# Miniprotein binders against p81326, part 178

Target 1, 226 residues: p81326
Amino acid sequence: MLHFGGFIMEINHISKILEKEREEYIRNKVEEYLKQGFSKDDAVNKANQSWRTYIGHRIQDVIYNLLKKFLKDSGLKVTTDKALNNRNLPEELDKVKRLIAINYGEYLFLPDADVIVYKVENNDIKIIAIISVKNSFRERRFETTYWKLKLKESPVTSHIKVFLATPDKDNEISYKCPNGKPKKMRIILEYELDGIYFLKEDFEETEKAKHFGKIVEDIIEISKKL
Key: E = the ipSAE of ESMFold2; O = the ipSAE of OpenDDE; V2 = 0.75 times the mean of E and O plus 0.25 times the DockQ between their complexes.

## First folded at step 17 (miniprotein)

Design Z52 (at its last look DockQ between E and O 0.85; V2 from the best seeds 0.83)
Fold by OpenDDE base, look of step 17:
Structure Z52 (fold): chain B 226 residues (1-226), chain A 101 residues (1-101)
Amino acid sequence: as target 1 above (226 residues)
Amino acid sequence: GPEEILEEAEKLMDEAYKLIREARELLEKGDPESLEKALKLLEKAIELLRKAIEKIQKALDQGVPEELRKKLERAFFLAEWLLFFAEWLLEYIKERLERQK
């Protein structure tokens, strides 16, 4: 069928559709912050920061719901770091939380884990993958890489795959060597992470850099090896 | 047979895809009338996709040769993928309409 690729690519429009709200959102937030007594410059800066958070959450929600739907029949479960940020967790989620924790000596901290994929087998929980969702890379460009490296340091967490999902709206990591110049961020992220999944069409595909439509299959395959 | 069912499902999916594209174009206009029309198109698309999924599932349940099974499974995945997007878009448009009220 000539259009099968087109069906998968429709998901790319989510980011584009959401981004159209930016101007209205920013305008409204600027007005709000001005009323709170902030300067014009401060109001604009705060509005932009608010937008980044807002759009990030919206995209994350889509990815979460998608993975939850498509992984369900394979017996895989999905949760989020937000769901783990509770004092009274169900036993299953408490175990998940402990199995992704990173040791800093006196303290345990959780990695940034927008989406966590795990399975329950014989009453044992196995963490399969963590998916970091990034709309843009203006801030904390290598944070996901840091967490991947930290997870590798422990035999408890070293098997956990770390993926990045992004529409890469600013084309920061879509190509390795645009115009013959290496993009440091793309090269490092692709090297250190287990995969990068793009919610866009215009990117350089590699073994590790794929369209987001491949993430379900890849996760299922990984889950069978654990 | 199962091959015929696959062809029928693919036709439904193609039709649904056309409706989704039209709905997306209407969304770009952004006026309430266009948004309401987009909702109707998406509802129809969702119905078609559900029918396609049901047909594919029935074919899979009958037992088919491995090669045909793979094709059906791929079609199933694609239909569910497109359905997910259509449902998201439907909800998004509903939210926009509510904000304009």
Scores: ipSAE 0.853, ipTM 0.929, lowest interface PAE 0.6, mean pLDDT 93
Fold by ESMFold2, look of step 17:
Structure Z52 (fold): chain B 226 residues (1-226), chain A 101 residues (1-101)
Amino acid sequence: as target 1 above (226 residues)
Amino acid sequence: GPEEILEEAEKLMDEAYKLIREARELLEKGDPESLEKALKLLEKAIELLRKAIEKIQKALDQGVPEELRKKLERAFFLAEWLLFFAEWLLEYIKERLERQK
């Protein structure tokens, strides 16, 4: 009677809705860059780069706001790497930043973590999960797996779950063996990460590769174990 | 009783879902008249979803058998999930209309 599957899938339309703006966005940005004195070729290249950044941030904002809404009643807090790069961090966020930093000798760097889920117990902070958000897989396809491996190297970060969230609009990781041929990127990402959450309907579902709607339940369950 | 409340909430959610789908079709057309109609459909869908959420919460507060509690909690989650999308889409269409002015 009730189409619960359809309800959970409505969020998948956000990426397609935003993608319809691509051509108008690029045209407007090219004009803006031409007014700044760039050549036509440079303006086009910069506009395409601007679009990829724009669409990625729009999808990340949706995921951030959704997780913030749905995790609040479970005592879980959500922040972003953008917020952690701000000046004059509140004490709580400064602690979050320190708890996910990777030590490279005299340097400390944050993993590429677009969205961070944590909890606060008796003024102590425990990082639950980081979510990398990728609109498409054009470059740095295995970056997220590198950060998972680095987090596993330290006893203070080894518990942190590393998730990938993606529309995967071009089907780059949607299937493990499309046409009977192993897809290296999907196989390695699924093997190394704690989960892949798809913002679309059409993909091969596994124990680690799930509809994005499952991420809320999974994070809550993980938080109960810590 | 709470079983009747769940059925009423599910009807509101189904109606809201249909309105949201119609609003997405109007967005595909993209003309200002279609966008204004989509806004009104989304405002109605949001109203229905908020009513459904309120009914479900009231039923949960009354105390219910565990099996019914699970159904109510699932319905609550789905209503809130759909509400999140409807509110995002409403704001998106408002932004589209402002660009056209």
Scores: ipSAE 0.796, ipTM 0.906, lowest interface PAE 0.7, mean pLDDT 89
ESMFold2 (binder alone), look of step 17: mean pLDDT 88; pTM 0.891

Design Z53 (at its last look DockQ between E and O 0.83; V2 from the best seeds 0.82)
Fold by OpenDDE base, look of step 17:
Structure Z53 (fold): chain B 226 residues (1-226), chain A 101 residues (1-101)
Amino acid sequence: as target 1 above (226 residues)
Amino acid sequence: GPEEILEEADKLMEEAYKLIREARELLEKGDPESLEKALKLLEKAIELLRKAIEKIQKALDQGVPEELRKKLERAFFLAEWLLFFAEWLLEYIKERLERQK
């Protein structure tokens, strides 16, 4: 009998494998910053910040490539906010960019959109989902929630699903009420977002909080309703 | 028949999974020799998974009852999922080996 669960769970090791590089990475960066004339404390702080950015990008890249692969046969396309940050965009990506923009009166700004899933049908672009990738929640804990709420305010963007994908390495949102105490962050994120997808085994599963292995199916299902 | 193909694919996937687990264990050791061995295991795992995927796809293309189709599609998904991880791990180990040089 196919150990179905085991095969999917292998993806959980990506975060763990990458995290093993942290000590070496930090050491090297501290040395670099010391050579640049920073104090020891400043060097350590900068190194830690650099690591957070680095590991975040590595995980984001994995998720991007995974979604790109698994959504392709369904006719769905995937892009990133970085790809949209160009002066000369292809027409398709320019349309995608405009369709996720949030109105602030005199200005339009893009939400944080690590991964954007969309489809092209009859020359029309429909944005299906935005996936925010977070390795940890030390900073900007509710930023994804903010963007979801902003997207809801416009009929142009209100249909866009916003998902959070995370290994939750620090167990900040894995459980709603560990030791009988409500975790504010988990409760709010789960309430406001359309889904949370965990790249780990040890978490409290709910209707909205699932293993990352479910995200492909969920996105495809949503795409059929649009 | 399609049921036999599913069984064969399952065996291939299970074998590949074992190899991937062994490769991860070798990665934890982190020495160049272990990493090189891990690469070989992953290459074999990838080959097995591609073979499984091909078999499943062929069965799906022949037309099967709905119940069996669902099983095959699930197996297909799992094989592709495991393949993705194996390929990622392969590339990661290659990068590590390059940094140690």
Scores: ipSAE 0.846, ipTM 0.926, lowest interface PAE 0.6, mean pLDDT 93
Fold by ESMFold2, look of step 17:
Structure Z53 (fold): chain B 226 residues (1-226), chain A 101 residues (1-101)
Amino acid sequence: as target 1 above (226 residues)
Amino acid sequence: GPEEILEEADKLMEEAYKLIREARELLEKGDPESLEKALKLLEKAIELLRKAIEKIQKALDQGVPEELRKKLERAFFLAEWLLFFAEWLLEYIKERLERQK
């Protein structure tokens, strides 16, 4: 007899399946760039950058479609940073965009928000949460916490929950104190963010660090309090 | 009654789960014949999950005691979660097969 917990864990395989494309993808992209006249070293660099963009978009699309499916009946809407950057933005999404923007004096910028959850109440839009999707942390370890801190600086955006969703394929943040040594990145991310959601089984679960299967229930509960 | 419906749905979900795991194993082999077989297993798994979801929804619509309602709602959530993954995997394998043509 199988335990129903296994059903919720199947989502963990998406990252693993996509990652197996890496070698083939890079090989094909290197060949493409070589035919365009790039040196071998430049072609490899460009192919690796192309892969990081590709895998990030693929995982973001999965998370977007999952949240859209499961939050629909709770009156919650979902969009992406890609959709917010489109030409001729619909009025509703233009309002969403303005409600997450951060003021830098003369300049106004959007945070790095991959997926945005919001609701509409009598033509008024309330941003519930943004979800940052990270496959790895090689160069941009604390970008998500920076945006959380910036959102906290204004009463207009301070209520917005900031979540991180990650397969954490290289075990960069799975444990607080591996081998008895504090893992700075995990500790700071968990302290500053409203939650970390893992698309894997092997991680240290805490009040803020949970399996991705909990994200739907958590978002719905938060939305009821706003 | 509704208790039997939950048991029937659980059996459908367990069978679908086994088919999904087998499809993932075939995907790891990666040859076109294994991928074609994986598609057929996933189509069957999706059919079983949709049947389970339909049975659960009908039981919920009839009204049930609170304890059974919570069990049915949990089963519904799990079936929908598995269905999302199965549909994603089906589409992914279709893309892999098209690339190999």
Scores: ipSAE 0.800, ipTM 0.905, lowest interface PAE 0.7, mean pLDDT 89
ESMFold2 (binder alone), look of step 17: mean pLDDT 88; pTM 0.883

Design Z54 (at its last look DockQ between E and O 0.90; V2 from the best seeds 0.85)
Fold by ESMFold2, look of step 17:
Structure Z54 (fold): chain B 226 residues (1-226), chain A 101 residues (1-101)
Amino acid sequence: as target 1 above (226 residues)
Amino acid sequence: GPEEILEEAEKLMEEAYKLIREARELLEKGDPESLEKALKLLEKAIELLRKAIEKIQKALDQGVPEELRKKLEEAFFLAEWLLFFAEWLLEYIKERLERQK
């Protein structure tokens, strides 16, 4: 008997495994901040902030490494916002950075683009997709949709697919109408973004809301059309 | 023939999947003895997955009917996907053991 559904779903356990570190991580960070002279309340707040940053980076690293592995044989390259913020940026990555920047008159700003997929074709760089990675939706709930709308305003960036990848740890966007009432975050995110990819099993599947296991196939198909 | 190679690879993948689930259960216990056992299971699972991937690749290299080719490519993708998770989990458990004491 074939258990392909089970195989693809094992990736969902990464978020849950990492979450088991939370209590120990916070305890250790509180002690560290107390030794630095912070009050108990300040130490707890700083420890929680530190955890949110840590867990977000850990999940982003998983997604980055997975996409890098599975996309390389299709001629697709992957980078991150962290890599684009390095002081000594190689020419190729500098071009990637400039190709996703949003114009605000005299100023250029980068969108929320945790992971960026691009290809190099005839010495030309084509941005295929940007992936925003969120563990939960406690912060910056709709920033990803804002950036999608801004990218749509220019013919240079309007082709860029904007995806959200999430474990949705707290079930904030897993269903469109829980208890019969529309969930504004899910409805707006699904409407505005090109796709939402869940690193969990229990969510309402739609044309745009899929399990994360579909993201590789989707990106490859998009790249063939550009 | 290539259909039998696919069946052999799927058996290896299913065996590896069982070992990976068992390793996750041991990780939930979290004690050093359980973590060491989980490492052994994951090393075996990774070995089985790499063998499955090798068998699938050899079958694809020989050329097969399109109907079978798609099945082999799907199996290859799933084996690589599960291998990615197994390797991540192996490294995670190694990190946990290094940090204990």
Scores: ipSAE 0.825, ipTM 0.917, lowest interface PAE 0.7, mean pLDDT 89
Fold by OpenDDE base, look of step 17:
Structure Z54 (fold): chain B 226 residues (1-226), chain A 101 residues (1-101)
Amino acid sequence: as target 1 above (226 residues)
Amino acid sequence: GPEEILEEAEKLMEEAYKLIREARELLEKGDPESLEKALKLLEKAIELLRKAIEKIQKALDQGVPEELRKKLEEAFFLAEWLLFFAEWLLEYIKERLERQK
């Protein structure tokens, strides 16, 4: 009998493996910033910020590549907000960019969209989901929620599912009411978003809060309803 | 038959999983020799998983009863999932080795 749980859970080690580089990374960056003339305190702060960006990108890349692989056979495509930040976009990506844009009157802005899942049918593009990838919630705790709410305000974008993927390394949103105390962030994120997917084992599972291994199936199912 | 193929694939997957776990343990040691050993284990694991995937795919292509189809599809997904991790880990270790030079 296949160890389903064991095989899927190996992905949880990615975050843990990457986090082991932190001490070395910080040390090297602090040294670099000191050489640039920053104070010790400033160097440490900058190094920590650099690490957050670095580790976030590494995890995002994994999730992007995973979704790209597993959604391909279903005819689904994936891109990133970074890929959309180009002056000369292919027609398909230009359409994707326009279909996720949020109207602010005189201006259109893109939501934070680490991964964008879409399909092409009859030369029409349908945006299926946006996945926000967060390693930690120290900064911009409700940014993803903001974008979800903004997307809901337009009939053009209201159908777009917004998911959060996270290893939640600091256990900020893994449980709703640890020790009987409500975790505001978990409750709000789960309520406002379409789903939270954890790259870890130790979390409170609900209808909306699942292991990351379920995200592929969920996206495919959503795509069939559009 | 397809049931036998599934069993064979599952065995390959189990073996691959064992190798991946061993490789991960070696990675924790972090020395160059351990990392090189880990690479070899992962290469073997990847080979086994690819073989499992191929077997499963072949069985699916032959047409199977619905119940067996579901099992094969599940196995297929799991094999691909584990393969993704193994390949990521392989690349990560290669990067680590390069940084140590």
Scores: ipSAE 0.839, ipTM 0.923, lowest interface PAE 0.6, mean pLDDT 93
ESMFold2 (binder alone), look of step 17: mean pLDDT 88; pTM 0.886

Design Z55 (at its last look DockQ between E and O 0.79; V2 from the best seeds 0.76)
Fold by ESMFold2, look of step 17:
Structure Z55 (fold): chain B 226 residues (1-226), chain A 101 residues (1-101)
Amino acid sequence: as target 1 above (226 residues)
Amino acid sequence: GPEEILEEAEKLMEEAYKLIREARELLEKGDPESLEKALKLLEKAIELLRKAIEKIQKALDQGVPEELRKKLERAFFLAEWLLFFAEWLLEYIKEKLERQK
């Protein structure tokens, strides 16, 4: 019989595979920046910043391509914040952008919405979910929660599900009560968000904290209710 | 019949899964010879998965009882999931080998 758990869990290894590139990537970037005339300390800092950008884009690309592949037969479309920031935006994507933008007086800003799932019915667009991809929580602990709260302020955006996808390689939010003490970051993220999807095996699973492989089923079920 | 098609597809998927695990282990070793072997295993795994997907799709297109249809759809989903990972890993290893040349 098919080993459903084994098959679907293979995707969780992508983050581990990519993380092995870190040492080589940093070394190569430091050398490159030194050749450009930066000091050793500046080169190291720039290399670390470059790595964070690189790994984030790689994980986001995987999530985008996976969702695009698996949601198409359910009538669901997928786009990214990078695509929405394009200067020559097609009309459909311009509508998507407008439907998730948050108004700050004379300014409009997009929430932290790395990947956006939507559908088109009768020439109308309905935003189903946004997925925020986070590799670390040291500097931006609750940014995703902030954007969920902003989306809830309007009945036009309050239906939008906000998910967090993370490898959480440093176990910053993997367990609710490690060593018997509540982990505030995990508790608050799980309470406020509609779901947390882990790109790894070792975490405390709950109704909202799940293996990343479950995200496809969850999005499809949500789309049927909207 | 369609039940036999499902069994054949599941066998192909199990073989592909074993090849993917072996390729992942070879990637862990990281030497060029292991990486070249991993590429060959993944190419075979992808071939097996595409064959399984084709068999499942043809069985679904013929129309089948609801219970069997659900089993075929589950197998299709799992085969496509493995195929996504195998194709990603293949491209990753190709890029890694190209950098070593």
Scores: ipSAE 0.669, ipTM 0.852, lowest interface PAE 1.1, mean pLDDT 88
Fold by OpenDDE base, look of step 17:
Order: structure tokens, then sequence, then C-alpha cells
Structure Z55 (fold): chain B 226 residues (1-226), chain A 101 residues (1-101)
């Protein structure tokens, strides 16, 4: 079939479609903040920050729902860090929360975990993967790497795969050495993380850097080894 | 046979893909009439994809040689993938239409 590749690539349009809302969104938010008494410069800055949060959540929601759908038949479950921020968690989610927690001595903290993939076998929970979703890398460029490294420090969490999913709208990590110059961020993220999955076509593919269409298969394969 | 079913499913998928692309083009125009047309196209695409998925599943359930099974499973995955996008796009356009009212 001539267009099989095209079917997978349609998902790339989600980010592009959502980004078209930016101008209208920013305009409306600026107006809102001006009415609240902020200066023009402050209003613009706040609007931009609001947009980053908004678009990030929209993309995260898509990825969450996609993974939920495609992993279901394999017996895999998905949740989010947001779902774990509840005082009254079901037993299963409470266990998930505890199994991804990072020890800081007197305190346990959760890594940033936009999507958490796990399985239940014989009443035991096994965490398979954490997927971080990033639309852009303007802020917290290596935060996902930090969490991966922290998870490696404990035998409880060292097996957990950490993946990055991104449309990389600003082409910050799409290529390792564009114009012969190493892109530090791409090289480090690819080295430290278990995989980078792109929701775009224009990127340098490697063993660890793949199109997002491969993430389902990769997760399922990992789950079979646990 | 199962091979024929696969071919039929692939045709349905190709047709659906065409409709989805047309719907995206209409979305870019952004006017209410275009958006309504896009919805109709997507509804048809979704129907075609569901039919394709059903056909593929039926073929898989009949038992097939390993080589054909792999092809069917790949087609199944692709159909579901495209369906996911079509459904997302449908919902997005619906929301957009509501915002324009």
Amino acid sequence: as target 1 above (226 residues)
Amino acid sequence: GPEEILEEAEKLMEEAYKLIREARELLEKGDPESLEKALKLLEKAIELLRKAIEKIQKALDQGVPEELRKKLERAFFLAEWLLFFAEWLLEYIKEKLERQK
C-alpha cells in the first residue's frame, strides 16, 4: 500500500493545527491581563507563558489518549502525574505513585511524569515507562534527563524507561550536527534518555530518535522483558 | 479469502485517508461552511476506517499464515492510527465551530 507511511505521519498535523491558535490566544490573553492592570510588557509575557502551558497540555492529552488506546489490548495501563496528585487514590494508583517516587532522604518526590505506563501481573505493579511531553525546550531543557538519572540511582526505579515525545516545533533537537555544529541538547538528551520520539517528519533518525509512531511497539516490547 | 479481505481493507483505508486530507484542507479555510463540510468528510472517513478494522479483525480471527498475519496486523495498526487522528480532528473542528457561535 503506497500511503502507509502517510497514515502515521498525519499525527504530525496535530501540533501544527494547534499552533495556529496561538495568535488569537495571545491576543485574548493580553487583553485580559491588561484589564487586570498589568503593563503591556507584562501582559505579553504572561500571555506567552499561558500559551506554553496551554499548548503543552493539549499535546500531552493527545499523547495520553493515544497511548491509552494502543496499549490497552496488550494489557498495559496508563496514568499521569496529575492523576496521582490526589489524597484519596485507589490502591492501584497509590502503588504506582510509590513505585516512581524518588528518595531525597527525609522526603520522597515524584519525577515529572506526563504519562506513566505500567502493568499489573499477579497483583503486582510494574512500572514500564515514563513519557515526558515537551512542545518546546525554552525552559527546563534537561529536566527530563535529571529525572532519568535520579530514577537510575535506585534499584526500585532503575528499570523504568524514560522517553521524550515532542513535535520540536523550533527544531531545537531535530538534528545532532546541523551545519556541522553539534547540538548539545540533542546529543545529551539522546544519550541520557531511553528514546526520543518526534511528532514531525524533519528530524535525524537514530536508534534512539524515532518517529512517534514507533513508541507503541517499543513500549510493548519493553513490557515483555519485565 | 484473507488476502482479498486485506486488499479490500486497504482500499477503504486509502479512501478514508483521502477524505481526511480534504478535511484538513477545509479546516485551513476556517469558515463555518468549510468546517461543516470537513465534519461530513471525517464522519465518512471514520465509518470507512471502522469497516476496514472490522474486516481485518475478522480475517485475523480466521487463522492465517504468519506472513499474512503480520500484514494484517500492520494494516490494523495503521487503520487504528488513522482513526485516532480522524476522531481527534472531528472533535477539534466541532469545538472550533462552537467557539465561532
Scores: ipSAE 0.843, ipTM 0.925, lowest interface PAE 0.6, mean pLDDT 93
ESMFold2 (binder alone), look of step 17: mean pLDDT 88; pTM 0.893

Design Z56 (at its last look DockQ between E and O 0.88; V2 from the best seeds 0.75)
Fold by ESMFold2, look of step 17:
Structure Z56 (fold): chain B 226 residues (1-226), chain A 101 residues (1-101)
Amino acid sequence: as target 1 above (226 residues)
Amino acid sequence: GPEEILEEAEKLMEEAYKLIREARELLQKGDPESLEKALKLLEKAIELLRKAIEKIQKALDQGVPEELRKKLERAFFLAEWLLFFAEWLLEYIKERLERQK
């Protein structure tokens, strides 16, 4: 007997596993910064910032490698905003970069799009989806919705799906009406984005708010329509 | 036949799943001996999953009735998904063990 729910949910544990490192990581980083001459308060702040960067990159790397593996057989390719910021881009990635760039007069900027899914057909590139990976919503609550709205403003980028992937450990967006009160952040994110994929088990599931394990088939289905 | 291959693959996947969960429990303890045991359990789980995937792929390559093909494709996806997690956890435990030296 095969248990889809049990097997597909194992990936949701990556954040909990990594989170166990937090206290040891912070202690070691505080000690390191104190040895460099920082005050206690500065060392603590720097250590917490270092942790947020570290854990965010670890989760993003897992998502990148997972999508790269599972989308390859469907003719879909995956890259990252980090790769697109490299000094010398291959022609293919340079085209990807140009296809997602937002025009602000004489300046071009990339959306904060941690992972980008695209396809190549007859030397033509089509951007399918952008996945924003958020571990916390404390300061950058609606950054992803801003980029979705900017992409929607142009006919050449309006087809691009914008997804949020998150463990949401602090339950900031897990439920629409916790304690009977509408949670503005969850409601707005779900309304504006094309999907929210949770790297955990407990959240309010909807048509757009899903277990992370669904992301592969959703992207493949979308790509067939383009 | 292909139906028996699916049953064998599902048994391998269930066994691998149990080994992965046991490895996660050992990781929680965090001591070097528990980490070394978890590493061995994950290596076994990965072996079982690769065997299951090989069996499923061979059955799919031979052409099967549509209903059985759908079941084989679902099993293949789940085995590959669980394999990805097992491989990630294996590498994570190896990194943790190196840090404790």
Scores: ipSAE 0.767, ipTM 0.897, lowest interface PAE 0.8, mean pLDDT 88
Fold by OpenDDE base, look of step 17:
Structure Z56 (fold): chain B 226 residues (1-226), chain A 101 residues (1-101)
Amino acid sequence: as target 1 above (226 residues)
Amino acid sequence: GPEEILEEAEKLMEEAYKLIREARELLQKGDPESLEKALKLLEKAIELLRKAIEKIQKALDQGVPEELRKKLERAFFLAEWLLFFAEWLLEYIKERLERQK
């Protein structure tokens, strides 16, 4: 009997496999920064920062490609904020960009939107969900929450679901009350966001906190209600 | 019938999963020979999974009772997940081999 848990759990290994590259990456970057004239401490710090960016991008790419594949048959489309950073956008992507923009009076800014899921029906674009991908929460812990709250402020964007996808390698938000102590970050993120999806096994599952394997089904279901 | 097809597909998926696990273990060794062996295992796993997916799809296209349909759809979904991972792992290993040259 095919167990849902067994096969889908292989996705958890992606982040683990990539993390094994860290030591080599850090060593090489430290050497590079030392050659540039940085102190040892500065070189290490810069290398670590570079790694966070690097690994985050790689995980984001995996998630993007996964969602693109699994949502295709449902007629849903996927893009990224990076793809929207072009002066000459196709009409469809230009519309997507405008439909996720946040109003700051004189200026419109885009939320951090690592992955954007949308559909096209009757020549109208409907934004379904934004997925933020985070490998760790050392910096900008509540940035995704900020964007969710901002999106709620406009009737144009209030329907957009905001999800967080993370392997949570440092167990920062895997449990709500480890050892009886509430984890503020987990509680707030789960409360404010529409869902948290974990690329790991060891986490506290709730209505909003699920394994990443559920994200496709959830997005498809949401898309049917829009 | 469709039930038999599902059973066949599940067997293919189980075999593929075994190969994927073996490939992952070889990846941990990290030497070029192990990586090359891992590639071969993954290629076979991918082939098996594609066959499973094709079988499941064919069964779904024939029209089946709702209960069986749900089982087939679940199997289909799981097979696609395994396929995605196997393909990702294949490309990752290829990249590793290239860096070692």
Scores: ipSAE 0.655, ipTM 0.846, lowest interface PAE 0.9, mean pLDDT 91
ESMFold2 (binder alone), look of step 17: mean pLDDT 88; pTM 0.892

